# Ledger of designs, part 27: VH-VL binders against a2ajx4r71to235

Target 1, 165 residues: a2ajx4r71to235
Amino acid sequence: GRCNFEDRLCSMTEDQTLQPGWTRRSGIISNSPPFWDHNGNISAHFLALVSRVDSISSNLRSRIFLPTNDQQVCQITFYNFSSNQNGKLIAGLQTLCGDPIEHLWQKTEILQSRWERNVITVQSSQQFQVIFQAQMLATHGQEEVIAIDDISFSSGCLPADVCQT
Below, E stands for the ipSAE of ESMFold2; O stands for the ipSAE of OpenDDE; V2 stands for 0.75 times the mean of E and O plus 0.25 times the DockQ between their complexes.

## First folded at step 13 (VH-VL)

Design q7 (framework fv_tislelizumab; at its last fold request DockQ between E and O 0.11; V2 from the best seeds 0.00; counts 0 for: pae O 4.0 > 2, grease 19.4 > 18.9, off the site)
Fold by OpenDDE, fold request of step 16:
Structure q7 (fold): chain C 165 residues (1-165), chain A 117 residues (1-117), chain B 107 residues (1-107)
Amino acid sequence: as target 1 above (165 residues)
Amino acid sequence: QVQLQESGPGLVKPSETLSLTCTVSGFSLSSYWVHWIRQPPGKGLEWIGVIYYSGYTYYNPSLKSRVTISKDTSKNQVSLKLSSVTAADTAVYYCARDSYYSGMDVWGQGTTVTVSS
Amino acid sequence: DIVMTQSPDSLAVSLGERATINCKSSQSVSSYVAWYQQKPGQPPKLLINDASTRESGVPDRFSGSGYGTDFTLTISSLQAEDVAVYYCQQYYSYPYTFGQGTKLEIK
């Protein structure tokens, strides 16, 4: 499955909080960077989390996947953007048994004002969700942005709600 | 099928501007990035720069002051200009397609550029 | 700039034997490494990307491994058509940089 956010959030879901969360943006409608998606398309959409004054954190969750196996590797590809090197983006795994989020990938130092490609391999003996968590500390007089785009799951990532034949 | 082809003068005089064109087919410049890479005779590869769909560019800092990459999507062409050339700019010049931060998956055949008086 | 250093500079391997080429980056590049094969008079050909993903059409005798700063290209059983110069390349950050190349010949 692939999610480029051209169709809302695709199969992704955002945890609802009292704070502003991920917003679907594009270079056409955004007043803050990035002004294009990971591929340099001004009209294409991506998700952005913007912090202006308060500390913020927001989670984006994938659909549920079946346990992984050694025959087909579950690989996740995604692109991230940061307006500066502040903040943190985490890609984690959470099982359906109430386990804590296991950090698979963490980025605190991001290439400033550049889209970056990331590849993550997932191993899980249980059904799981992939969680993208963006965290930004409070800033005074400085806007900060973390963006994410084009999340892809390899064929080895098997959806739990799909009948496997 | 996907193809890239470099073209331009094979001989450039010192201090002049090297100008090359990369013509693509089998894919749209609105969906892919194009890199320029060069290889001096008998030497390794040097990355020159890249152009995104938007026209946004990144250049090698070693060449940034002299390099300009542009494109005409309607003509399926990417251009490279390198000003104030010297003998050190003699090389085979390649354009290559990028596949979503996956390196250069398709290359042109390259065009030889010799800087000589 | 991130410096990519290959070893060895040249390698001679007998037909059917294993060939191993190493590439070391001056700083971590995660898995953002590609390997290219270049034969005389031809452009480079992408063999491996993301350090270990084989490009379509590339024989399974070619494999890549590594993460961070140390990467390896392996040809499990050298064939005559594998004679070429091989380059590693990082695309972790700009400017993209290549290794100096490894010339692989038949012993």
Scores: ipSAE 0.027, ipTM 0.702, lowest interface PAE 4.0, mean pLDDT 91
Fold by ESMFold2, fold request of step 16:
Structure q7 (fold): chain C 165 residues (1-165), chain A 117 residues (1-117), chain B 107 residues (1-107)
Amino acid sequence: as target 1 above (165 residues)
Amino acid sequence: QVQLQESGPGLVKPSETLSLTCTVSGFSLSSYWVHWIRQPPGKGLEWIGVIYYSGYTYYNPSLKSRVTISKDTSKNQVSLKLSSVTAADTAVYYCARDSYYSGMDVWGQGTTVTVSS
Amino acid sequence: DIVMTQSPDSLAVSLGERATINCKSSQSVSSYVAWYQQKPGQPPKLLINDASTRESGVPDRFSGSGYGTDFTLTISSLQAEDVAVYYCQQYYSYPYTFGQGTKLEIK
């Protein structure tokens, strides 16, 4: 479960884009907030989507999970830091390839001073992926950021495919 | 010991620019960030803005057309400029440091600015 | 802007008794609330951060609680030196905003 992004994307995959999307960032290399991860560690990494000159958009998606059941709850835990006036972060699920994303949580137009922890319960009668969808318009000024960290999936989020676990 | 000290002219004429300096000691501007806050006589507290160690700033929307916060790390100073002042800008002005863990834990003693003809 | 509303505006409490000050935010600020004490002619002094974490050197009689939109500062046994104005403040997002203040006096 838990991912602090020190080693990898924690089995998350970024949708293919025409321009750079989510990047691993730390406080050491940041020119804009956040300058730390959710634990206040300046050296620890988090994923960030950054906009200044061009508008950008990107999705980050999980592995495929089996339909949920009532016996074990599937919960997504993650931290967000949104420092933007022209952006949006959505957490949701997508049950079939090409289906619209079902929005479960969102954050828009906020200048956070601190990371916020979020817990989302997923219920799906079909196989699904968890999607973090972010977009930011060009700022024409100071850099704006959407960041996420420490994405984890509870034991009720059961993998659908046979892979190296 | 950690200390912040505000300085600048105590009297400013209407329509002119108020200019204040916050001199810090006992900590590095590279590890903390600095806010400006003001308090009109007998009234509550109003946040003015913040500057991070990188130079990144945010301002209170109510003031942002008139306010600039900057820093000079070689002098351990953070500056506040507020243009086009009126009597409503008469207040005690504070600088305060912030950190991820502690909020605004250390404040300066404040400097009184009076806007009067 | 997130509005912080304190109640009451003023409070008189007997020495040794409990004083309670409430603060409500117009939207969720998670746990990111601070409480300050301000005596005449002095800058605000941070008492509580993160809703409930007491700053170093602050007496145990001060405690904070709350999450989301409702926050409380409690002084469990009022002492003469606790006479001051108390402010809550959210630091969840910019602009930082303060409550209007609560004047605490000895009854």
Scores: ipSAE 0.580, ipTM 0.830, lowest interface PAE 1.5, mean pLDDT 85
ESMFold2, look of step 13: ipSAE 0.531; ipTM 0.828
ESMFold2 (binder alone), look of step 13: mean pLDDT 94; pTM 0.955
OpenDDE, look of step 13: ipSAE 0.014; ipTM 0.624
ESMFold2, fold request of step 16: ipSAE 0.432, 0.573; ipTM 0.799, 0.836
ESMFold2 (binder alone), fold request of step 16: mean pLDDT 93, 94, 94; pTM 0.955, 0.956, 0.956
OpenDDE, fold request of step 16: ipSAE 0.014, 0.000; ipTM 0.639, 0.580

## First folded at step 15 (VH-VL; framework fv_tislelizumab)

Design u1 (at its last look DockQ between E and O 0.06; V2 from the best seeds 0.00; counts 0 for: pae E 14.9 > 2, off the site)
Fold by ESMFold2, look of step 15:
Structure u1 (fold): chain C 165 residues (1-165), chain A 117 residues (1-117), chain B 107 residues (1-107)
Amino acid sequence: as target 1 above (165 residues)
Amino acid sequence: QVQLQESGPGLVKPSETLSLTCTVSGFSLSSYWVHWIRQPPGKGLEWIGVIYYSGYTYYNPSLKSRVTISKDTSKNQVSLKLSSVTAADTAVYYCARDSYYSGMDVWGQGTTVTVSS
Amino acid sequence: DIVMTQSPDSLAVSLGERATINCKSSQSVSSYVAWYQQKPGQPPKLLINDASTRESGVPDRFSGSGYGTDFTLTISSLQAEDVAVYYCQQYYSYPRTFGQGTKLEIK
């Protein structure tokens, strides 16, 4: 499933509470870039992690998916934005029996004030979650932002069912 | 390859300003963060501060009133100035790079500064 | 400031034996801990990042573990070149702080 963040965090969850942690923002209420979503829509929402005073780190995690197979490709599509090169955004996977996170993607180049579309392919022989990890060191004077929008999972990313007896 | 090299006077008089330069090669100051760290003889490590690729700085509160870190990206240099030095500021001074929110992966060889009359 | 406390302050270990160094933070630092090795007359060298990730070129006998407040560096089979002072460091918040160091010696 697709999440455009218009109505909630969808099924994504945060691992640890920061105040403020990941927040749903739009260009209308933003004091810093981005001032619009990846479509140029000022009023549309995206998910943002914002830092001014303290270093912050937060994970945003997906629902649990079944192991991948060769018949259908599991791909994750998302847009990302970073206001400056003083933040790090990583996408990875974590198996239910595994720690630490296996890194699948990391931002390699940041163009200020630009949204970028990304596609990553997941292969896992175990059930897994997709993790977006954002890290920012404090930058006094300027609001620094890492933002994500329009996370979608291809049909090859099969949700795990929870069964209770 | 990636290298950082500290330079400056080895002897500084008390009450004067210590001025050091870190010259970098093999990476861009517009893409990495640079830290300054010091180590008094036979003692542990003390973080002095960092300069971001954007030019913003953050300093150890214990030194903030006396320290300035700046950079000149066109010269591949990061500068450290520490004012009003005393014998307690005698140490080996290191610069080190950081790819942001990680340990410092490459360190300079260090430069010894002695504060003595 | 987050205080990083290492134990022991010094450690003597026979060649080929396991060496274990502990580091405790005064508050949670998640996994944002690095370990450094400093040999005499040299700058520190980054060994472990993110509590458990070995840096490129670091032998697999070095391993790190921990989360929150308790962290461990382990050398599974001590070699002569491992004689050094080892430091943990948190990078969760500023100021970044180091442990006091653990001197590793050959017994």
Scores: ipSAE 0.006, ipTM 0.500, lowest interface PAE 14.9, mean pLDDT 80
Fold by OpenDDE, look of step 15:
Structure u1 (fold): chain C 165 residues (1-165), chain A 117 residues (1-117), chain B 107 residues (1-107)
Amino acid sequence: as target 1 above (165 residues)
Amino acid sequence: QVQLQESGPGLVKPSETLSLTCTVSGFSLSSYWVHWIRQPPGKGLEWIGVIYYSGYTYYNPSLKSRVTISKDTSKNQVSLKLSSVTAADTAVYYCARDSYYSGMDVWGQGTTVTVSS
Amino acid sequence: DIVMTQSPDSLAVSLGERATINCKSSQSVSSYVAWYQQKPGQPPKLLINDASTRESGVPDRFSGSGYGTDFTLTISSLQAEDVAVYYCQQYYSYPRTFGQGTKLEIK
């Protein structure tokens, strides 16, 4: 599956919080970077977590996947962008057994105005979801952004709910 | 199969405009970036520019004033124009696919362009 | 521009021996480095992506390592078909830039 955020959140879901969460943005409607998606499209959409005055954290979850197998590797590709130096983005795995989020990928050093491509491999003996957790410390008057775009799951990632789009 | 193929005149006169076409197959220009790279005889590789999915272009600053890259997605073609050519522009010209912001995973066979009066 | 400098310019290695090619960037490029193999009369072929990820179909003897400014391409056991010019390339920023190339021959 692939999610470029042109159709809302695709199959992704955001955890409910008391704070503002992820917003769908584009270069046309953004007041701060990024002003284009990872393909350089100014009108294309991406998902962004925006911080203005308060610290903020939000989780984005994938659909449920079946346990991985050795026959075909499950890989996740995504692009990230950040306009601040104090943000953190984590890509993790959470089983349906109530386990804590296992951190598979973390980024604390952010390249301003640059989209970065990331590829991670997932192994799980249990059904699982992929979690994107973004965190930003409080800002003082400036809008700062962590953005994600074009999340793709390889064929080795087998969805548990076939009826889900 | 995924393929790129460069085409155009192999000989261009000085001060004229070099025009090449990259025809792709096996994939959509709506999903990949396409780069132009050239290699002078016996020398290394020089990046010319890129065209994104959106049509956004970025050029090597050393060539920016003379380079234009465009594409026709419906025809699966990417075009390169290099104006005011000199002997220094003699090279094998390649177009190559960028697999979503990564190395160039598929290259054309290249086309030789000689600038000579 | 980010300058990619390879070392050595040329390398002769015996069959079955290890070949090591280094690439240094003028500034940090994170892991956004690719390695290419080019044989005479052919276009470059992508071997390694993201500094250390082998492309599909590339033999296990090829490996890439590095992060930041120092990168290495290693051929654990040189084969006759590995004779070629190898290039590193950064795709961290524009313009994209290549190393000057390393000519690998059999000793």
Scores: ipSAE 0.013, ipTM 0.614, lowest interface PAE 8.8, mean pLDDT 90
ESMFold2 (binder alone), look of step 15: mean pLDDT 94; pTM 0.957

Design u2 (at its last look DockQ between E and O 0.05; V2 from the best seeds 0.00; counts 0 for: pae O 8.9 > 2, off the site)
Fold by ESMFold2, look of step 15:
Structure u2 (fold): chain C 165 residues (1-165), chain A 117 residues (1-117), chain B 107 residues (1-107)
Amino acid sequence: as target 1 above (165 residues)
Amino acid sequence: QVQLQESGPGLVKPSETLSLTCTVSGFSLSSYWVHWIRQPPGKGLEWIGVIYYSGYTYYNPSLKSRVTISKDTSKNQVSLKLSSVTAADTAVYYCARDSYYSGMDVWGQGTTVTVSS
Amino acid sequence: DIVMTQSPDSLAVSLGERATINCKSSQSVSSYVAWYQQKPGQPPKLLINDASTRESGVPDRFSGSGYGTDFTLTISSLQAEDVAVYYCQQHYSYPWTFGQGTKLEIK
């Protein structure tokens, strides 16, 4: 479950197709912050959603997880770097296809200068997926970026692959 | 030996443009970036802005309409221009380097700018 | 803008005694607070980064703590050379902002 984005999207999938959608960047090829991953490595990759001209949105969706239990806590750890003031990044869960996304964490209206580590605890009596949703409004100036790195799931987040009966 | 040194005219007339140069040595502007900070006499510190290795800049919104930060990598120099100055722009001006979430770990000695008619 | 508010504005402490300076941010800045020492006629000197990480060459009598909105700089045994103005600064988001400064004197 950990994704440092050295390989495409890892096991996360993108719900909406936008071109360009989420892209793999490093500090060396970036024209705007962040110019390094959360470890300060300029050549390591992270996942970025970049907007300058067009409004853009995209979701990243995890695999399905089994319901949580009291013995092992399911925690999501990730790093974020948001340089947008009119958009947002949301981390949430969805228990059934088509159900509303429950928002667990969000960030809006900030021009970060540092990566921030986040830990979110999930409680669900049903199978669920974790959703990262990013939205950015069109800009007319320098690039605005939403970036994430190192999405990981604790041992209490048990994978599920339910087959059609 | 990491060093930054500010230089420029000590006296600037109101309404004119303040131009300062920060000369760096002992590190590369391709791996580090530079902030400008000022300190009016007897007052605290005010962040002016930053220029990254790519040339990307952020400015304090309070100064954004009047400030330009640029660099010349071949000369190891970062420049600050502040237009339409007033007496409120009288301060000691510092440049400082930054990298890898280190904060502003090395500062120049500062250069005093007085805006006076 | 994130406002950094220091307390006290000034304090006097006897040599060898403990000095404590507080800094409060108007919103969470995680651990991204730095502390600077500035002596007369000199540039600021970075003492503590990321709330608690002492910079190389800084005496171990200096320590920092805090997370979120409340931060503290402590000098465990004040020395004569510690007379200075101390600033906290958030580096979580732009514009970067400094506290108003705390003047430390020997009593």
Scores: ipSAE 0.381, ipTM 0.779, lowest interface PAE 3.2, mean pLDDT 84
Fold by OpenDDE, look of step 15:
Formats: sequence, structure tokens, C-alpha cells
Structure u2 (fold): chain C 165 residues (1-165), chain A 117 residues (1-117), chain B 107 residues (1-107)
Amino acid sequence: as target 1 above (165 residues)
Amino acid sequence: QVQLQESGPGLVKPSETLSLTCTVSGFSLSSYWVHWIRQPPGKGLEWIGVIYYSGYTYYNPSLKSRVTISKDTSKNQVSLKLSSVTAADTAVYYCARDSYYSGMDVWGQGTTVTVSS
Amino acid sequence: DIVMTQSPDSLAVSLGERATINCKSSQSVSSYVAWYQQKPGQPPKLLINDASTRESGVPDRFSGSGYGTDFTLTISSLQAEDVAVYYCQQHYSYPWTFGQGTKLEIK
């Protein structure tokens, strides 16, 4: 499956938080970078976590996937952008057994002011979700952003809620 | 049906400008990148450049000084111009769409351009 | 520029046998490698992207692997229609570059 955030959050879900979380943005409605999506489209949407005055953290979760197999590799592709030097973005795996989030990918020095493409391989013997966790330290008087765009799951990632017809 | 089709003069004189058009159908240029690739007779593939949704372009440094890529989204057309051509520019020229995730997943059939006096 | 080097330049494999094509990059390209198949008189056709993801409609006998600098395209059981030139390509950084190609024939 693929999520370009042109249709809300697609199949992704955001964990409930006490603070504002991820927002769907575009270059047209942005007051801060990025002013276009990863393809350079000003009108296209992406998902952004925005910090203004307080530290902020939010998790974005995928649908549930079945255990991976050796027949076909499960790969996740996504784009990230950050205007915050004190931000952190983690792509992790969490099983449905209540295990802690396993960090598969993380970026702590993410100030490049450009979209970056990432590919992650996932292996799990249990049903799992992919989690994108963004964190930013408090800012004062400046809007800073961590953004994510076009999340794609390869065919090796088998959704658990898909009925075989 | 998704299609790309290259068109333009098949013969160009040395020092002149090669001009090609890629006409697309079945998809919008506002949703895909378009690349230009060429292949000299009996040789491999050379990436020429790309144009993004915004019209942002990136060119192969080996050709940058001579290459211009543009598009008209309303006409579903992407243009390639290569100036000051020589015999070395003789090749089959392809345009291909790209969503980045899928790579260059659909190609035109290519158009042959011969540089000759 | 990142140089992509394929090996071998040409390969002859019997029908039903395994064909293996290698591609090495001059520097790490992570998993950002695509494989293309080109038959005579036709444009290249995308087979594999991101080192190991098969394009839709591509037979499962085609597989890709690798990370960093070493990549491999494998055809588990060669079919007659698989005769073609195969190219690896990196899209890690611009300019995108292709391998020189590997000509695959039936032995």
C-alpha cells in the first residue's frame, strides 16, 4: 500500500496525545518549510508535526501486518523533511505482544532543509505495526516542522486485515 | 492506458538544436516526474535529466550546459532541447515517468535522432 | 558520478537454470538500485526497484538483493522470453547512472 496523504491519513492512524499532533499540510498553506512535497509540488499534501512553543511528540501508526516471510522482503519507503535542528524522527516496529518499539531507523540530526528518501527493511516473527515517532524540543517564537510524505509498503508487507477473496 | 510518446525531427544537423516532445496520456504531469534518457546505437543508457511537478529540473552535468527540459501540464507535454549537437548525440531518446517509489515504470517507445550533415 | 559496474558483460544460461547478474557501485547507494530488462527494439522495462521490490506484473522468478555497493539480480529458472540485456541503475544521487549492461542468452 501507499499513502501520499492526499486522502487524509490514508490507512495510517495517529496516537492520541494531549497536544496537537500531525497535520496535513501543503506548500500553499504552509507558513514554514517545506513549501512543497517531496516531488516539488506546491499543492500536494504531506504530513507535518509542527512545534511553536512547546516540546512535542507524536506517533503515526500503520495498519497491522502479518509476520514477514522469506518469500518476499517487506520494505518501507518514505520521505522526511525537517526544519528543526533539535528534532528526532524514528521509524520503528512494534509487535502486538506489547513489546517496546524497536528502532529500525532514526534521524537525530535532521536539518537538511530538503526531502530525503528512506528505505527500511522489516523482519518480524509476530504481527506488527510500523510506527513513525517524531519529537521536537520546545521552540520560542519560531514554527518548526518535521514532515513525512509518501509512505509505501512493498508487497512483502502483508496486511492482517485483508480478506482473501 | 498509460502512454508516453516521443516525437520530433529524426535528423538534425551538427551545431543545431535537437528538439523533442514527449506527449503523455493516461496520467497527469502534475502527478509524476518525467525523465529523459538516451541510448546511442549499440550502447548503454545515459540519463539526461528530470523535471519535477513544480517544473524544477535537474540535468546530467555532462550535458547541463546544452540541455533544457520544460513542460506544459495543460497539454500533457514535456520538451527536451539539446543545443550544439554533434555526432555523439546520435541516439534513441526516451522519456519515462517516475513516481520515485516505482522508479521509471513506464517508458515511451523512443525516437531515433541522427546527427548528420 | 557514481559508477555502476555489472558482471558479467555477457551470460549464457540453459533453460530452467539459474541466472545471476551482479552490479557493484563505486560508493554506497544504500538500497536505491533498480533493474531493467531491455529486449531488442524495445525500451527498457522496470523489473526491480529499491534493490529487491518487484514491479507489478513481473514474474516471481525475478528477484533482487543487495545493499550498499553489491547488488544481484537473479532469475531462478531461465525462460526463453528472458533473453535480453539487463541494466542496473542507481537513484541514490544525481546524476542517475546505469551499469553497462549484461547480455543474457540461452546456452
Scores: ipSAE 0.009, ipTM 0.621, lowest interface PAE 8.9, mean pLDDT 89
ESMFold2 (binder alone), look of step 15: mean pLDDT 93; pTM 0.951

Design u3 (at its last look DockQ between E and O 0.12; V2 from the best seeds 0.00; counts 0 for: pae E 11.0 > 2, grease 19 > 18.9, off the site)
Fold by OpenDDE, look of step 15:
Structure u3 (fold): chain C 165 residues (1-165), chain A 117 residues (1-117), chain B 107 residues (1-107)
Amino acid sequence: as target 1 above (165 residues)
Amino acid sequence: QVQLQESGPGLVKPSETLSLTCTVSGFSLSSYWVHWIRQPPGKGLEWIGVIYYSGYTWYNPSLKSRVTISKDTSKNQVSLKLSSVTAADTAVYYCARDSYYSGMDVWGQGTTVTVSS
Amino acid sequence: DIVMTQSPDSLAVSLGERATINCKSSQSVSSYVAWYQQKPGQPPKLLINDASTRESGVPDRFSGSGYGTDFTLTISSLQAEDVAVYYCQQYYSTPYTFGQGTKLEIK
């Protein structure tokens, strides 16, 4: 499956918080970077977490996947952008047993003002979700952004609902 | 068949602007990125910049102030302009297709540009 | 910018023997590394992308491995037509950067 955020959050879900969370943006509607998605499309949408005054953190979760197998590797690709010096983006795995998020990928130095491509391999003996956790410290009035685009799951990532059909 | 072909003057005087055209066939510029890469004689490869399918561009910071990449999708052409050239800009210039973050899978044959008075 | 450093700069290998070229990035580029083969008077040819995926038509003797900062191109049994300069390249982030190249010759 692929989520390019052209249709809201696709199959992704945001954890409920008391703070503003991820917003769907495009170069057309944004007055701050990024001014285009990872493909350079000004009208295409991406998901952005915006910090203005207060520190902010938000989690984005994937659909539930079945345990991985050795026959076909489960890989996740995504693109990230950041204009925040005090930001952190984590991609992790969380089983349905309520375990802590296993950090599979982390970026703490993400101020680059360009889109980067990332690939993560996931292995789990239990059903799991992929979680993207973005964190930004207070910016004291400056709008700074962590953005994600085009999350893709390889065929080795088996949705839990597929077996229910 | 997918093809890219560079064209333009092989000789440019110092301080002038180098102008090249990449003509593509077998695919649409609306669906692929096109990169410009150059190779000085006997040296390695240097990435110049890219034009996305939307027409937006990204340039190598080392050349950004002098580089302009544009395209005409209807003509299947991508253009490269490099201003204020010096002898250091002498190189074979390539355009290459990017198959969606999968490397540059198809290259033009390259065109030699010599900067000389 | 991410710097790609190849080793060695030149390599001579006997026919039928294994050739190994290494590439190191100044920072992690995940698996977003491509290997190119360039013969004299020709443009570079893509051999491997995503560090380990062979392009269509590329012989099985070519293989790529690595993740993060260390990458390797291996030719299991060198053939005469494999004489060329090989380049690694990262496309993890812009600006794209290439290694300085490795000249592979027959011993």
Scores: ipSAE 0.014, ipTM 0.623, lowest interface PAE 7.8, mean pLDDT 90
Fold by ESMFold2, look of step 15:
Structure u3 (fold): chain C 165 residues (1-165), chain A 117 residues (1-117), chain B 107 residues (1-107)
Amino acid sequence: as target 1 above (165 residues)
Amino acid sequence: QVQLQESGPGLVKPSETLSLTCTVSGFSLSSYWVHWIRQPPGKGLEWIGVIYYSGYTWYNPSLKSRVTISKDTSKNQVSLKLSSVTAADTAVYYCARDSYYSGMDVWGQGTTVTVSS
Amino acid sequence: DIVMTQSPDSLAVSLGERATINCKSSQSVSSYVAWYQQKPGQPPKLLINDASTRESGVPDRFSGSGYGTDFTLTISSLQAEDVAVYYCQQYYSTPYTFGQGTKLEIK
């Protein structure tokens, strides 16, 4: 469950693209906020999308989950830090049948001074993936950042059996 | 004892550069951030900007084109420069310490700057 | 810029009675609000951080509450030394901004 990004991307996968956007960073190498992970550890890692001369959009995608039920709630907990005026972070879900991404949560154009904890509840009658989409418009000058850390899925988020040969 | 002390000229002529120094003691500039804040006579508080322990700065956009904050860790000093001053820049100028889980917990006594010809 | 609006601009309260100062932000600032006390000729002093956490050495009669956009500083039993101007301040995003101040007087 819990991903603190000390071990690559955990089980999350970035959508295939010519220019992958999410990178693992720590406060040690950051020249702009955040300078630490949500626990205040400057050497610990988090995922960040950093501003560029060209606009960028990147999706971070979970494993596939089974449909939700009423007995155990499927909740996604994560921390975010947004230090940007030209970006958006979206948390949503997508079913495997090509349905549009359903936006469950978003944050835009905020120059945060601290990490925030977020909890979102997922309901889906179909198998689904959780998507974190970050968008950053092109910028010149000061580095802007969208960061995420410590993604976890509650016990009600049941992994799907995705392979039957 | 944690202390911050502002210093600099009390009188600055219009169009010149205001230059202030915040001398700190009892804590490390490598572990804390330092803000500059000003207060015009009889008015409220205006945040000028911050310098992080890393040297990264954020400025109030209303002042960004005229302000520079820097530090010299070996001298325990944080500097404020504000260029092209006008009478509107007359204020008491404060430096203040900040840690990442609290507000500005220790302030200097402030230094009065008057812009007058 | 996030605007912090305090109410009232001034208030007078009898010794030993409750004083309440409100602060409203123009957008959510989560819990990242601080309260400061400023007496004449002195710098501001931090009373409350993180909306409700009392700074060390601040008397128990001071309390803060709120989350999101609506914040309150309460002095449960006013003392003579509490006469001051009180400011709220958000540190959710830059530029950090202060309320206009609330002058507290003894009635």
Scores: ipSAE 0.007, ipTM 0.565, lowest interface PAE 11.0, mean pLDDT 81
ESMFold2 (binder alone), look of step 15: mean pLDDT 94; pTM 0.955

